# Designs tried in a protein design chat: VH-VL binders against Peptide methionine sulfoxide reductase B3, chloroplastic (MSRB3). Part 18

Target 1, 158 residues: Peptide methionine sulfoxide reductase B3, chloroplastic (MSRB3), of Oryza sativa subsp. japonica (Rice) (q6auk5)
Amino acid sequence: RGTAGRRRLQVVVAMSSSAPPPPPGSVQKSEEEWEAILSPEQFRILRLKGTEYPGTGEYDKLFAEGVYECAGCGTPLYKSSTKFNSGCGWPAFYEGFPGAIARTPDPDGRRIEITCAACGGHLGHVFKGEGFNTPTDERHCVNSISLKFIPASEDSKL
Key: E = the ipSAE of ESMFold2; O = the ipSAE of OpenDDE; V2 = 0.75 times the mean of E and O plus 0.25 times the DockQ between their complexes.

## First folded at step 8 (VH-VL; framework fv_bexmarilimab)

Design e5 (from c4 with heavy chain S32T; at its last look DockQ between E and O 0.60; V2 from the best seeds 0.00; counts 0 for: pae E 5.2 > 2)
Fold by ESMFold2, look of step 8:
Structure e5 (fold): chain C 158 residues (1-158), chain A 121 residues (1-121), chain B 108 residues (1-108)
Amino acid sequence: as target 1 above (158 residues)
Amino acid sequence: QVTLKESGPTLVKPTQTLTLTCSFSGFSLSTTGVAIGWIRQPPGKALEWLAHIYWDDDKRYNPALKSRLTISKDTSKNQVVLTMTNMDPVDTATYYCAHSLEWMDYYFDYWGQGTLVTVSS
Amino acid sequence: EIVLTQSPGTLSLSPGERATLSCTASQSVSSEYLHWYQQKPGKAPKLLIYGASSLQSGVPSRFSGSGSGTDYTLTISSLQPEDFATYYCQQWYSSPYTFGQGTKLEIK
């Protein structure tokens, strides 16, 4: 089975269409099941809400064309065209695919957590009103380890 | 190089008001996400968070002490001031100021050397 | 208020041994808000671990942290003479933002 090609094909379709994301909560696994399929660092960040050290993430400086998927469940989350350099040391996006990103205020009321709507995987936090010259003036500050980048590529088609 | 330094009286009498100043360099309080906090430690005892102030002038106080505490900043002087009213001998402690960033999960990454404040008759 | 209880209160070990320090919260804490500090006599605390398991810059790799919910652990894999100090856990999850009472790690 061509899992990598299937994902690239789905990414290309998602980049070229307005198809809705999977329903919230549509991917459910026990924490034991997650621990079995995720690397230790992926589990720490996606399931235990960890944060990678700033400036160290695989995608911090990446601006290639493609789609960023949830590293846990494969749900498309961000188009590369929404990525921008915010200077904070993590990948930054100004907008996710419609319905793909869930938001929950932190207990202290200062920050807003963002999660994959499908599986609940922790992505990071969103900040609003910072004055960026982007369509939304939002900064989705996302751990690289929570993401899997799918490059735009035609080599896996048919 | 980030540095913080506490200054103010070393000795106060019961019922007096304590005013402490945190002077810092190597960062600006106008930088998005920056906060300065105050933490105290009675001799031989655990650390106790008192208050902190954010770059956007939002303030948080330990609820047990809120009626006695006021925190303010002067960004142009690179200073944060803590005022604590109605001092009591139980408030004898080393007082620290410390730097944090809200987008880095609110830990204190840089601390001043601390100043011992003794409250006695 | 979230009370952080550290155990043991004092831990007596020799250089080269492994140290395991416990921090138990009175209610669940999201691990991103659980931090560890080292304090030597006459000095300010120094951040070691943030977010339960992330190592602060400049901290030796023999230090590590783990845990979630109510139970957190700081581990020092091979004790060095400079590691004998008092260690505090701290939560920034819910006001008031509290510290544990400390574990004193002393040379046996």
Scores: ipSAE 0.219, ipTM 0.711, lowest interface PAE 5.2, mean pLDDT 86
Fold by OpenDDE, look of step 8:
Structure e5 (fold): chain C 158 residues (1-158), chain A 121 residues (1-121), chain B 108 residues (1-108)
Amino acid sequence: as target 1 above (158 residues)
Amino acid sequence: QVTLKESGPTLVKPTQTLTLTCSFSGFSLSTTGVAIGWIRQPPGKALEWLAHIYWDDDKRYNPALKSRLTISKDTSKNQVVLTMTNMDPVDTATYYCAHSLEWMDYYFDYWGQGTLVTVSS
Amino acid sequence: EIVLTQSPGTLSLSPGERATLSCTASQSVSSEYLHWYQQKPGKAPKLLIYGASSLQSGVPSRFSGSGSGTDYTLTISSLQPEDFATYYCQQWYSSPYTFGQGTKLEIK
């Protein structure tokens, strides 16, 4: 009676150690240093708080699986699963990674600016209560230029 | 195509109330993010913002004129109404209504042709 | 209120020349809230530049905007006959949302 040793396939659930989001302000560079490493358009958006024209952003209509990082410092900001089509002309997300997005109310109190918590790079604005069928009913309206998309297939190779 | 048009009296007596209507097409004030603003321009002078009304009925007024201004909307008619009380000759100006969108940045991207309002006895 | 001061008050140039218009704010304004408009006689203003440096759709590439903080500039690289008009800067940073007094660009 041969005792067939049940090889317990230890499914090593590779806990993708989601590196804790970098602490707020962890990436400090002068504006001159930023200008030296960013493209002119990236610098205009991330550092001078510019806005890309609606419907022109690379990621406006992209809904592939992956993660969106800050184009400035590389900090993960958004999951593709939180992206939705708002029709606004910019990438829209209903939430960011915990602690990844800083919020600053506009002086008039109507809008809230969102920035990368790590480097302070300008992302866009967050709007609330607009009636979208999302878990948060928030719309992070983000410039594509402020983001770098990392496909899921590439994350699995790390 | 987005269009806006101002209508109302072109002549107002001092101390009277001005009522202007902005009629628009090509968009709806029920659309999230849409706002209508009023701007005036005295002849040969600079532009002055007066008031805004948003899709969600939030209203903003120029602080210097707030006590004299009332802005309202009728979404079903695609109209925004501005009232200004106690008119004075100094209020003689071309009055514009303009479209704005708060998706990312605030600016006036579409304007009516304007209506000249003269305040005179 | 934020006062926007434009300079010069009048700029006289010829077609083909470069125009540089300045807008100075009484306090720092974030660039995303600074806009430029063109106005021709008897017409409504037209949006040219939004967010200090973003070109509005349909506006010729000879128009450009730059600046930060308190100092902003509108540039027209090579003036065309249709560019002779009054130009206004405007801020949407804080209420009231003020305009500059304008720069009149006239043909020399």
Scores: ipSAE 0.527, ipTM 0.824, lowest interface PAE 1.1, mean pLDDT 92
ESMFold2 (binder alone), look of step 8: mean pLDDT 92; pTM 0.933

Design e6 (from c4 with light chain S30D; at its last look DockQ between E and O 0.55; V2 from the best seeds 0.00; counts 0 for: pae E 6.2 > 2)
Fold by ESMFold2, look of step 8:
Structure e6 (fold): chain C 158 residues (1-158), chain A 121 residues (1-121), chain B 108 residues (1-108)
Amino acid sequence: as target 1 above (158 residues)
Amino acid sequence: QVTLKESGPTLVKPTQTLTLTCSFSGFSLSTSGVAIGWIRQPPGKALEWLAHIYWDDDKRYNPALKSRLTISKDTSKNQVVLTMTNMDPVDTATYYCAHSLEWMDYYFDYWGQGTLVTVSS
Amino acid sequence: EIVLTQSPGTLSLSPGERATLSCTASQSVDSEYLHWYQQKPGKAPKLLIYGASSLQSGVPSRFSGSGSGTDYTLTISSLQPEDFATYYCQQWYSSPYTFGQGTKLEIK
C-alpha cells in the first residue's frame, strides 16, 4: 500500500522545502479503505480519534532536523524547527505548514481538534495562550502515531 | 501518588445547603489542563456528573442541577469546593471528586474514596 | 442530552467465560470521548478503557473495547474472579456528560 513509496515521497518532500502541501480534502477514502491500509493503531488514532499514552510515542523526545508528515496520506504537516519541549508527553509544535492543518472546535467549545487537512486524519488538539516561549503561543499537541518523521539529508543542510 | 479525598457532613436535613470539599495531593490545580469534577451515585443507582472546574477557573455544571450548584477552587490550599442548595432526600448519594486532564480526553483517571451524604429529617 | 443505554442490565457468567457488554448512545459520539469504568462493591469507579479502545495503564489485556458512532462494546475474553463488578460507559462529547446505567457482571 505504498509504505516504501510513501516514505520515498516523504524523503522527497523533506529535500524540497518549497513543495506545497496537498489541498484540503484532496485525499478521500472510505473508512473501510483506510482500515485496509492503516495499521490497527494508526486506524485507531487517525480515523477513530484515539490518543496515545503520554511519553510513549516514537517522536515525543525526538528533535532531529526534518519534516513530520501525516502517517495516513503523507502530507507534510510540521517542520522540525517548530517542534518544542512542552513537557506534556506528546510531540508539540507551534506551527504547521500553511493550509496543512484543519481545526474543529469540540461541542463544548473547550478543545479544538486538529486534523490533516488533506485526509481528515486525527492529529490531536491545539491549545492557545499557554505562555510558552514560542513565536505563536500555540501548542499543537500531536500523537506520534499520526506522524511519520522524514529526516533531513546531509546535502539538504545549510 | 495522586490522591483525592472528599470531606463534609454525612447527614443533612432537607432544604439545607451541602458544602463538600475535595482535598488533593500529587498534582496542582494551577497546572495547565487539570480539572476536578464532582460525580454522585445514589445507593444502587448509576453515576451522575455534577460539575467540574478547570485550572483556568472555567466552570461547567450539569444543566439539570445548575441552579443549585456552585463550584470553586482554592489553589493555595489544594482544594475544590462544591455547594449544593436546597437538599432533598432524592439527593442522598455517595459524592466523589475526581481528577481529569484536558488533553487526555477528559476521562476521570483518579477518584476520591467518596463520601456518603444522607438527606433526611 | 446523550443517553447511554447499556445492555444487558445483569450478566451472569462463570469464570473463564467470555463477557460482552454493550453501550448504545442516543446520538453519535466521537470515540475518543467514550470511556469505560469498572466499579467493585464498596469502591470508587476505576478507569478501565478510554477513547473506546485504549486500555488504561495496569488494566489486563483480557479487557478490550471497540466501537464507533452510537455502538460500543466492552469485551472480557476470559473472566477472572476479580472481574465480577459493575461496568459503566461514559461520554465526554457533549454536556451533560452522561454515564450509562451500568451492567452488573455476576457469578452464575
Scores: ipSAE 0.150, ipTM 0.691, lowest interface PAE 6.2, mean pLDDT 86
Fold by OpenDDE, look of step 8:
Structure e6 (fold): chain C 158 residues (1-158), chain A 121 residues (1-121), chain B 108 residues (1-108)
Amino acid sequence: as target 1 above (158 residues)
Amino acid sequence: QVTLKESGPTLVKPTQTLTLTCSFSGFSLSTSGVAIGWIRQPPGKALEWLAHIYWDDDKRYNPALKSRLTISKDTSKNQVVLTMTNMDPVDTATYYCAHSLEWMDYYFDYWGQGTLVTVSS
Amino acid sequence: EIVLTQSPGTLSLSPGERATLSCTASQSVDSEYLHWYQQKPGKAPKLLIYGASSLQSGVPSRFSGSGSGTDYTLTISSLQPEDFATYYCQQWYSSPYTFGQGTKLEIK
């Protein structure tokens, strides 16, 4: 009577060690260096704090599973699970990765600019208390040009 | 269609208080991000921002005129009211109300036709 | 306050010509806060460009904006008869939200 040894397939759940977000200010480049590596439109938005036209952004209506990275430095900024349809014309998120988003109040204190904490790249603005049915009731309004979407299927290959 | 219209007296005496009403349609001041501002323009001169009121009832005033200005809203009537005290002939101008949205960029995208207010004895 | 200085005060050109209007800020203004308006006589201002370079919906493509920091430019590539008006730059960077003194574009 041969004892068939049940090979316990240890499903090594590869905990994708999400590398901690790079420390704030960890990516430093001169404006000339940024201009050399970014597209003109990326440079306009990320470095000159421009705004893309509403409803034209690549990620405005994208709700696929994945992670949104800074288009400038590649730092992970947002999970797709935090994305929601706000109707504003830009990608909207209710929270970023811990420490990934820097907040700077406008001079008059009315709005709060959000930037990539790692490289200082301009993302957009965050608004609070607008009454959205999200866990935070915050709306990170982000330029698509400031983001690079990484599909979940590609993250699992890393 | 978004529309704004200014109404009020077209003639004010010196030292009197001006009260202007902005009536609007096509949007609601209860909508997040919506704001209404007042801008004036003396004849043949540049534009001057006066005050703003936001959907959340936050108010902003031109610091140079703050002591003379009061802005308020009646959301149910789709109206914004601006009062300006101690009017002087130098305050003679076309007064505009304008729509703004505070999402990504602040700008005046819709304007009323304006109302000329003359301050004269 | 941020003072916006526009130049020239008056620009006289013919239809079909290129117009270049300048707006200089007394301090650096982020591009997202710099806007351009067109005003015709007896009419309210009309938004042309927001965020220094974004064309407002319905504005012809012959209009364009550029610049950063303290220096901004409005360009009209080929003037049409309806383009002769006064143009204002405006900043929403800090209170008070100031306008330039305007550039009058007139027909030569």
Scores: ipSAE 0.524, ipTM 0.820, lowest interface PAE 1.0, mean pLDDT 92
ESMFold2 (binder alone), look of step 8: mean pLDDT 92; pTM 0.932

## First folded at step 9 (VH-VL; framework fv_bexmarilimab)

Design f1 (from c4 with heavy chain D105N; at its last look DockQ between E and O 0.60; V2 from the best seeds 0.00; counts 0 for: pae E 7.4 > 2)
Fold by OpenDDE, look of step 9:
Structure f1 (fold): chain C 158 residues (1-158), chain A 121 residues (1-121), chain B 108 residues (1-108)
Amino acid sequence: as target 1 above (158 residues)
Amino acid sequence: QVTLKESGPTLVKPTQTLTLTCSFSGFSLSTSGVAIGWIRQPPGKALEWLAHIYWDDDKRYNPALKSRLTISKDTSKNQVVLTMTNMDPVDTATYYCAHSLEWMNYYFDYWGQGTLVTVSS
Amino acid sequence: EIVLTQSPGTLSLSPGERATLSCTASQSVSSEYLHWYQQKPGKAPKLLIYGASSLQSGVPSRFSGSGSGTDYTLTISSLQPEDFATYYCQQWYSSPYTFGQGTKLEIK
């Protein structure tokens, strides 16, 4: 009676070593250089800190699996798993990749701007303590124009 | 539909305290991001921000007038009250309450009709 | 405090003409915190543009806003009779949240 050795298929969960986010300020371009490579609307939002009209963003109602990158520099910013429906009219996330999001309080201390830590591109604002049922109870309110969505099926590099 | 309405005395004597009430409908001050602000405008002059109260009961005052101003809310009644002490003829103005929303932008999107307050002996 | 200076104080134009209104801040203001209001006599101000360049719902497309840093502009491409009013810029960047002194747009 041959003892069929149960080959424990060690599912090597390839921990996709998410490349550490690029160091803050690692992408530096002049405003003229940015204007040359960005669309006018991208430049308005990312570099001039404009605001996308609420409810019009491409990613406002998108909840597909993937990663959201900075539309400016391509740095990964958010996982789709952190996206939630806040009803505010813009894509909402409860956290970014570690070190990917820079926070700058306004002078009055009431509002906090969020930017891409790599290139300084304007994303939107973060709000705290609003009572959302998320792990952090933070809402990163982000302009869709500031983001590029990469579907999970195409994300072989992360 | 969002509506705001200011109410209170239209005549105040010098050194007296002004109390104005903003009654609103179409929204709740318990909603995240909502705030009510007070703005005044002397006849023929520019607008001046006075104070804000937020949904989380945070309060902000114009630094120049802070010692004279108090703002409070009753969420259950949909009311915000502004008090201003030691009124002077220079405080004669139309007083507005306005709705503001704190999202990607912070602005006054809905206004009351305003109430003219005259300070005179 | 941030002082907003509007120019000109009075602008006299005819219907159909282009209007350009300026708002200059005493220090740099992020564009998302710069707004424009319209006020007609005996009425409350009305929000026109928020975040320097975004049109409020229901505002005609003849209105536009631009600018960054310390310099902002409101433009009306072709004036209509109902556009003659006083216009105010306002900043929400830092307390106190100040308004400009206004530009009165009047019929020539």
Scores: ipSAE 0.710, ipTM 0.859, lowest interface PAE 0.8, mean pLDDT 93
Fold by ESMFold2, look of step 9:
Structure f1 (fold): chain C 158 residues (1-158), chain A 121 residues (1-121), chain B 108 residues (1-108)
Amino acid sequence: as target 1 above (158 residues)
Amino acid sequence: QVTLKESGPTLVKPTQTLTLTCSFSGFSLSTSGVAIGWIRQPPGKALEWLAHIYWDDDKRYNPALKSRLTISKDTSKNQVVLTMTNMDPVDTATYYCAHSLEWMNYYFDYWGQGTLVTVSS
Amino acid sequence: EIVLTQSPGTLSLSPGERATLSCTASQSVSSEYLHWYQQKPGKAPKLLIYGASSLQSGVPSRFSGSGSGTDYTLTISSLQPEDFATYYCQQWYSSPYTFGQGTKLEIK
């Protein structure tokens, strides 16, 4: 991704989590427009609700400092500090930025789909009450392909 | 390493109650996300989902058959039991039990070999 | 209830040919809940494709799946003798969790 200056700006924005959340549906594109800007695999997952094979995602075992953005629209979704090892083969977060994550129950009443609130891109599912030693005891189980990791720069770590 | 096997009567008379046992190894019903389902297949026909039971004892039944079905588990014995009341010749089928993992999109990844149950008067 | 209709009912092809099997849902299904199984006579179904397009471990790469909404496709790029079987699609989106009626793939 970009130069050190862009990484510095992106990390500063991510570390400022008090910003108002983007409005739901604030990023609207046609399916043709999405297909033009997303890779085929990103389109399959973000727009067609696919799932990457467990343990294969770029971010499954990544714990570097930074921010995870929506791969479709660039909305900041998760701080690296909320990422934890769930042992399940997908990136796991216990909390997103305020207002960044929308939830929709699946018809079976057991799984809750999570999407980017701004663009509706499919992220995965959230699971509650599994007994993880995290502040929320929630597991946002997220496809790596739905995310773009923006590393922290040394200047932004002050 | 994961195996499942169905057992129970192979011949049942109309109106009787069928009890089938799924015995398994290579996993535990106490593992988060694990579910065991029952599926049947009449000879030459499509598969039909009957019921399944989750690791946390949540139970789901095919609504068309719910009044006739009961599913239960015994985690210490690695067994799941399906009971189906008021059997009828239309219920003649091969009965399968199968493993699924809910966080893996609920597909049936391991199946038992199946047991044919014939209902005849 | 979501009805899955598979077509054709029987597909007769030669080894080496490309097979295309369709599964149409009576209402939209999230693709992550649509799965494909292979079944040979006297055997239990075997999972091939999960989530419409993800290949199960140990399944040959000649198998692929695609689709979304109501229309899904299983493709076998170059048929092998062991691929002649009956194929079922299955949805876990809405109870009752249903299977298609099957497509029998047989040697022409």
Scores: ipSAE 0.029, ipTM 0.643, lowest interface PAE 7.4, mean pLDDT 85
ESMFold2 (binder alone), look of step 9: mean pLDDT 92; pTM 0.932

Design f2 (from c4 with heavy chain D105G; at its last look DockQ between E and O 0.62; V2 from the best seeds 0.00; counts 0 for: pae E 8.1 > 2)
Fold by OpenDDE, look of step 9:
Structure f2 (fold): chain C 158 residues (1-158), chain A 121 residues (1-121), chain B 108 residues (1-108)
Amino acid sequence: as target 1 above (158 residues)
Amino acid sequence: QVTLKESGPTLVKPTQTLTLTCSFSGFSLSTSGVAIGWIRQPPGKALEWLAHIYWDDDKRYNPALKSRLTISKDTSKNQVVLTMTNMDPVDTATYYCAHSLEWMGYYFDYWGQGTLVTVSS
Amino acid sequence: EIVLTQSPGTLSLSPGERATLSCTASQSVSSEYLHWYQQKPGKAPKLLIYGASSLQSGVPSRFSGSGSGTDYTLTISSLQPEDFATYYCQQWYSSPYTFGQGTKLEIK
């Protein structure tokens, strides 16, 4: 009677040790330094707080699995699982990585600007209470130019 | 296609109240991010922002004119109404209503043709 | 209030020439809240540029905007006959949301 040794498949839940988001302000460059390393369009959006035309962003209609990083400093900002179709013409997320997104109210308090907490790069704005069927009912409206998408197949190598 | 049209009296006597209506189509004021603003322009002069109303019924007024201005909306009729009290000849201007979107910036992207309002005794 | 001062008051140029219009704010304005409009006689203003440098849909590429802080510029690279009009800058940074006094671009 052969004792079939139940090989306990230890599902090593590879705790993807999500590296803690870099501390706020950890990436500091002068505007001249940023201009030297960014494309003109990246510089316009990330550093001069420009806005891309709605519906033209590379990631507006992308819903592939992966992570969105800051196009400026490479800091992870959003998971693809938090991306949703808001219909606004820009990539929309209902939350960022903890500590990755800084919020600054505009002078009259009507809108809230969102920036990369690490480098201060302009992302867009966050809106609340619009009635979206998401866990937070927040909409991070983000310029595609401010983001770099990293597919999940490549993220597993980090 | 987005369209806006101003309507109301073209002649108002001093001290009377002006009531203007903005009728619009091609969008809804129930849509998140939408606002309707009023801007006036005296003949041969610059533009002056008066007030605007947001989709969520938030209202903003020019501080210099706030005591005289009231803005309201009827979403079901696609109308925004502006009232201005105690009109004076100095208030003679073309009055415009305009569409605005707040999602990635505030700007007036669509305008009505404007209506000239003359204040005279 | 934020005062927007445009210069020059009047600009006289010929078709084909480059036009440069200035808008100076009395205090720093975030570029995303600075806009440019074109107005022709007897017509409503038309949005040209929003957020200092973003070209509105349907506006010819000869129009461009630049600037930051207190200083902003509208440029028309090669003037066309239909470009002769009055141009206004506007800020939506803080209430009241003011316009500049305008620059009249006229044909020389």
Scores: ipSAE 0.651, ipTM 0.845, lowest interface PAE 0.9, mean pLDDT 93
Fold by ESMFold2, look of step 9:
Structure f2 (fold): chain C 158 residues (1-158), chain A 121 residues (1-121), chain B 108 residues (1-108)
Amino acid sequence: as target 1 above (158 residues)
Amino acid sequence: QVTLKESGPTLVKPTQTLTLTCSFSGFSLSTSGVAIGWIRQPPGKALEWLAHIYWDDDKRYNPALKSRLTISKDTSKNQVVLTMTNMDPVDTATYYCAHSLEWMGYYFDYWGQGTLVTVSS
Amino acid sequence: EIVLTQSPGTLSLSPGERATLSCTASQSVSSEYLHWYQQKPGKAPKLLIYGASSLQSGVPSRFSGSGSGTDYTLTISSLQPEDFATYYCQQWYSSPYTFGQGTKLEIK
């Protein structure tokens, strides 16, 4: 089937970890809907802006090749190539995918909250100017529980 | 082992300047994310935040007291100093210094034992 | 300024009972900035709960915290003799960083 087959294939491909990220604000669910699909700890962190205890997150020491997506909505957020060891006890990235990360300054002006732009899920905070030898001199300090790691396969590596 | 200890005069007269020193060990104030704060508690009353200083020398003051407060650090001596001018009997309180790590959400996880400062003529 | 109002002012209970302490903020607070401390007579405050619901290291699991926005709760599931103390909530969301007036938990 020509047209039907191509549409079906595109839907399957578009739902993979390599699919284009949704537009900012495009994933809207009620808090009740979020609570129904997230684990209690995911809900606490993504929706209630909690923080996991340092050094305890699944991805703190993970440096495998792949993509980190929002655990709530599946939006691709970070490439593994931007992950670095900051020594802070949380996964650290120096750059997210374009348009994927939204920023909101905390009242004290020192911490800047980062959220998934698509669904508003809390990720953690970004810090600037700390002197890390990275392309951006930024540290996106992200809760592992806010992320789902999608490993690169042999066939999808570049 | 993280420890903090407040030192300074226990009795001051009205209008005098109070100088308190927080001496600490088990961490360095040059470590990224570390902050030291000062909190006071009048006898039998609630805690009141005064000021804090960050590892990068950024400073925050309680707006109601800002004109009277100065906070500074000496990282080589592991000390933070608070000065409070124009003391008044209402400033009688136990003064605490406390450690915080801003990467963890700005809570005071380690406290000194406190020092009672009485302001009386 | 965000005022934190704790209720009740004094709570009289026996060991083994469940304690529920309330902290109400005059404005919404992001829960990551709402913390609970325990203070025993003559001692400095001790951190119990940070970020509304996370237990500090060394705090017994009978302590728990919950809440969001303006309403926060500290719960002690089965009181032990050492739990009778004064409890303070504290916000680090907006300057001045304020504490509640305290709830005194006393032996009945």
Scores: ipSAE 0.029, ipTM 0.650, lowest interface PAE 8.1, mean pLDDT 85
ESMFold2 (binder alone), look of step 9: mean pLDDT 92; pTM 0.936

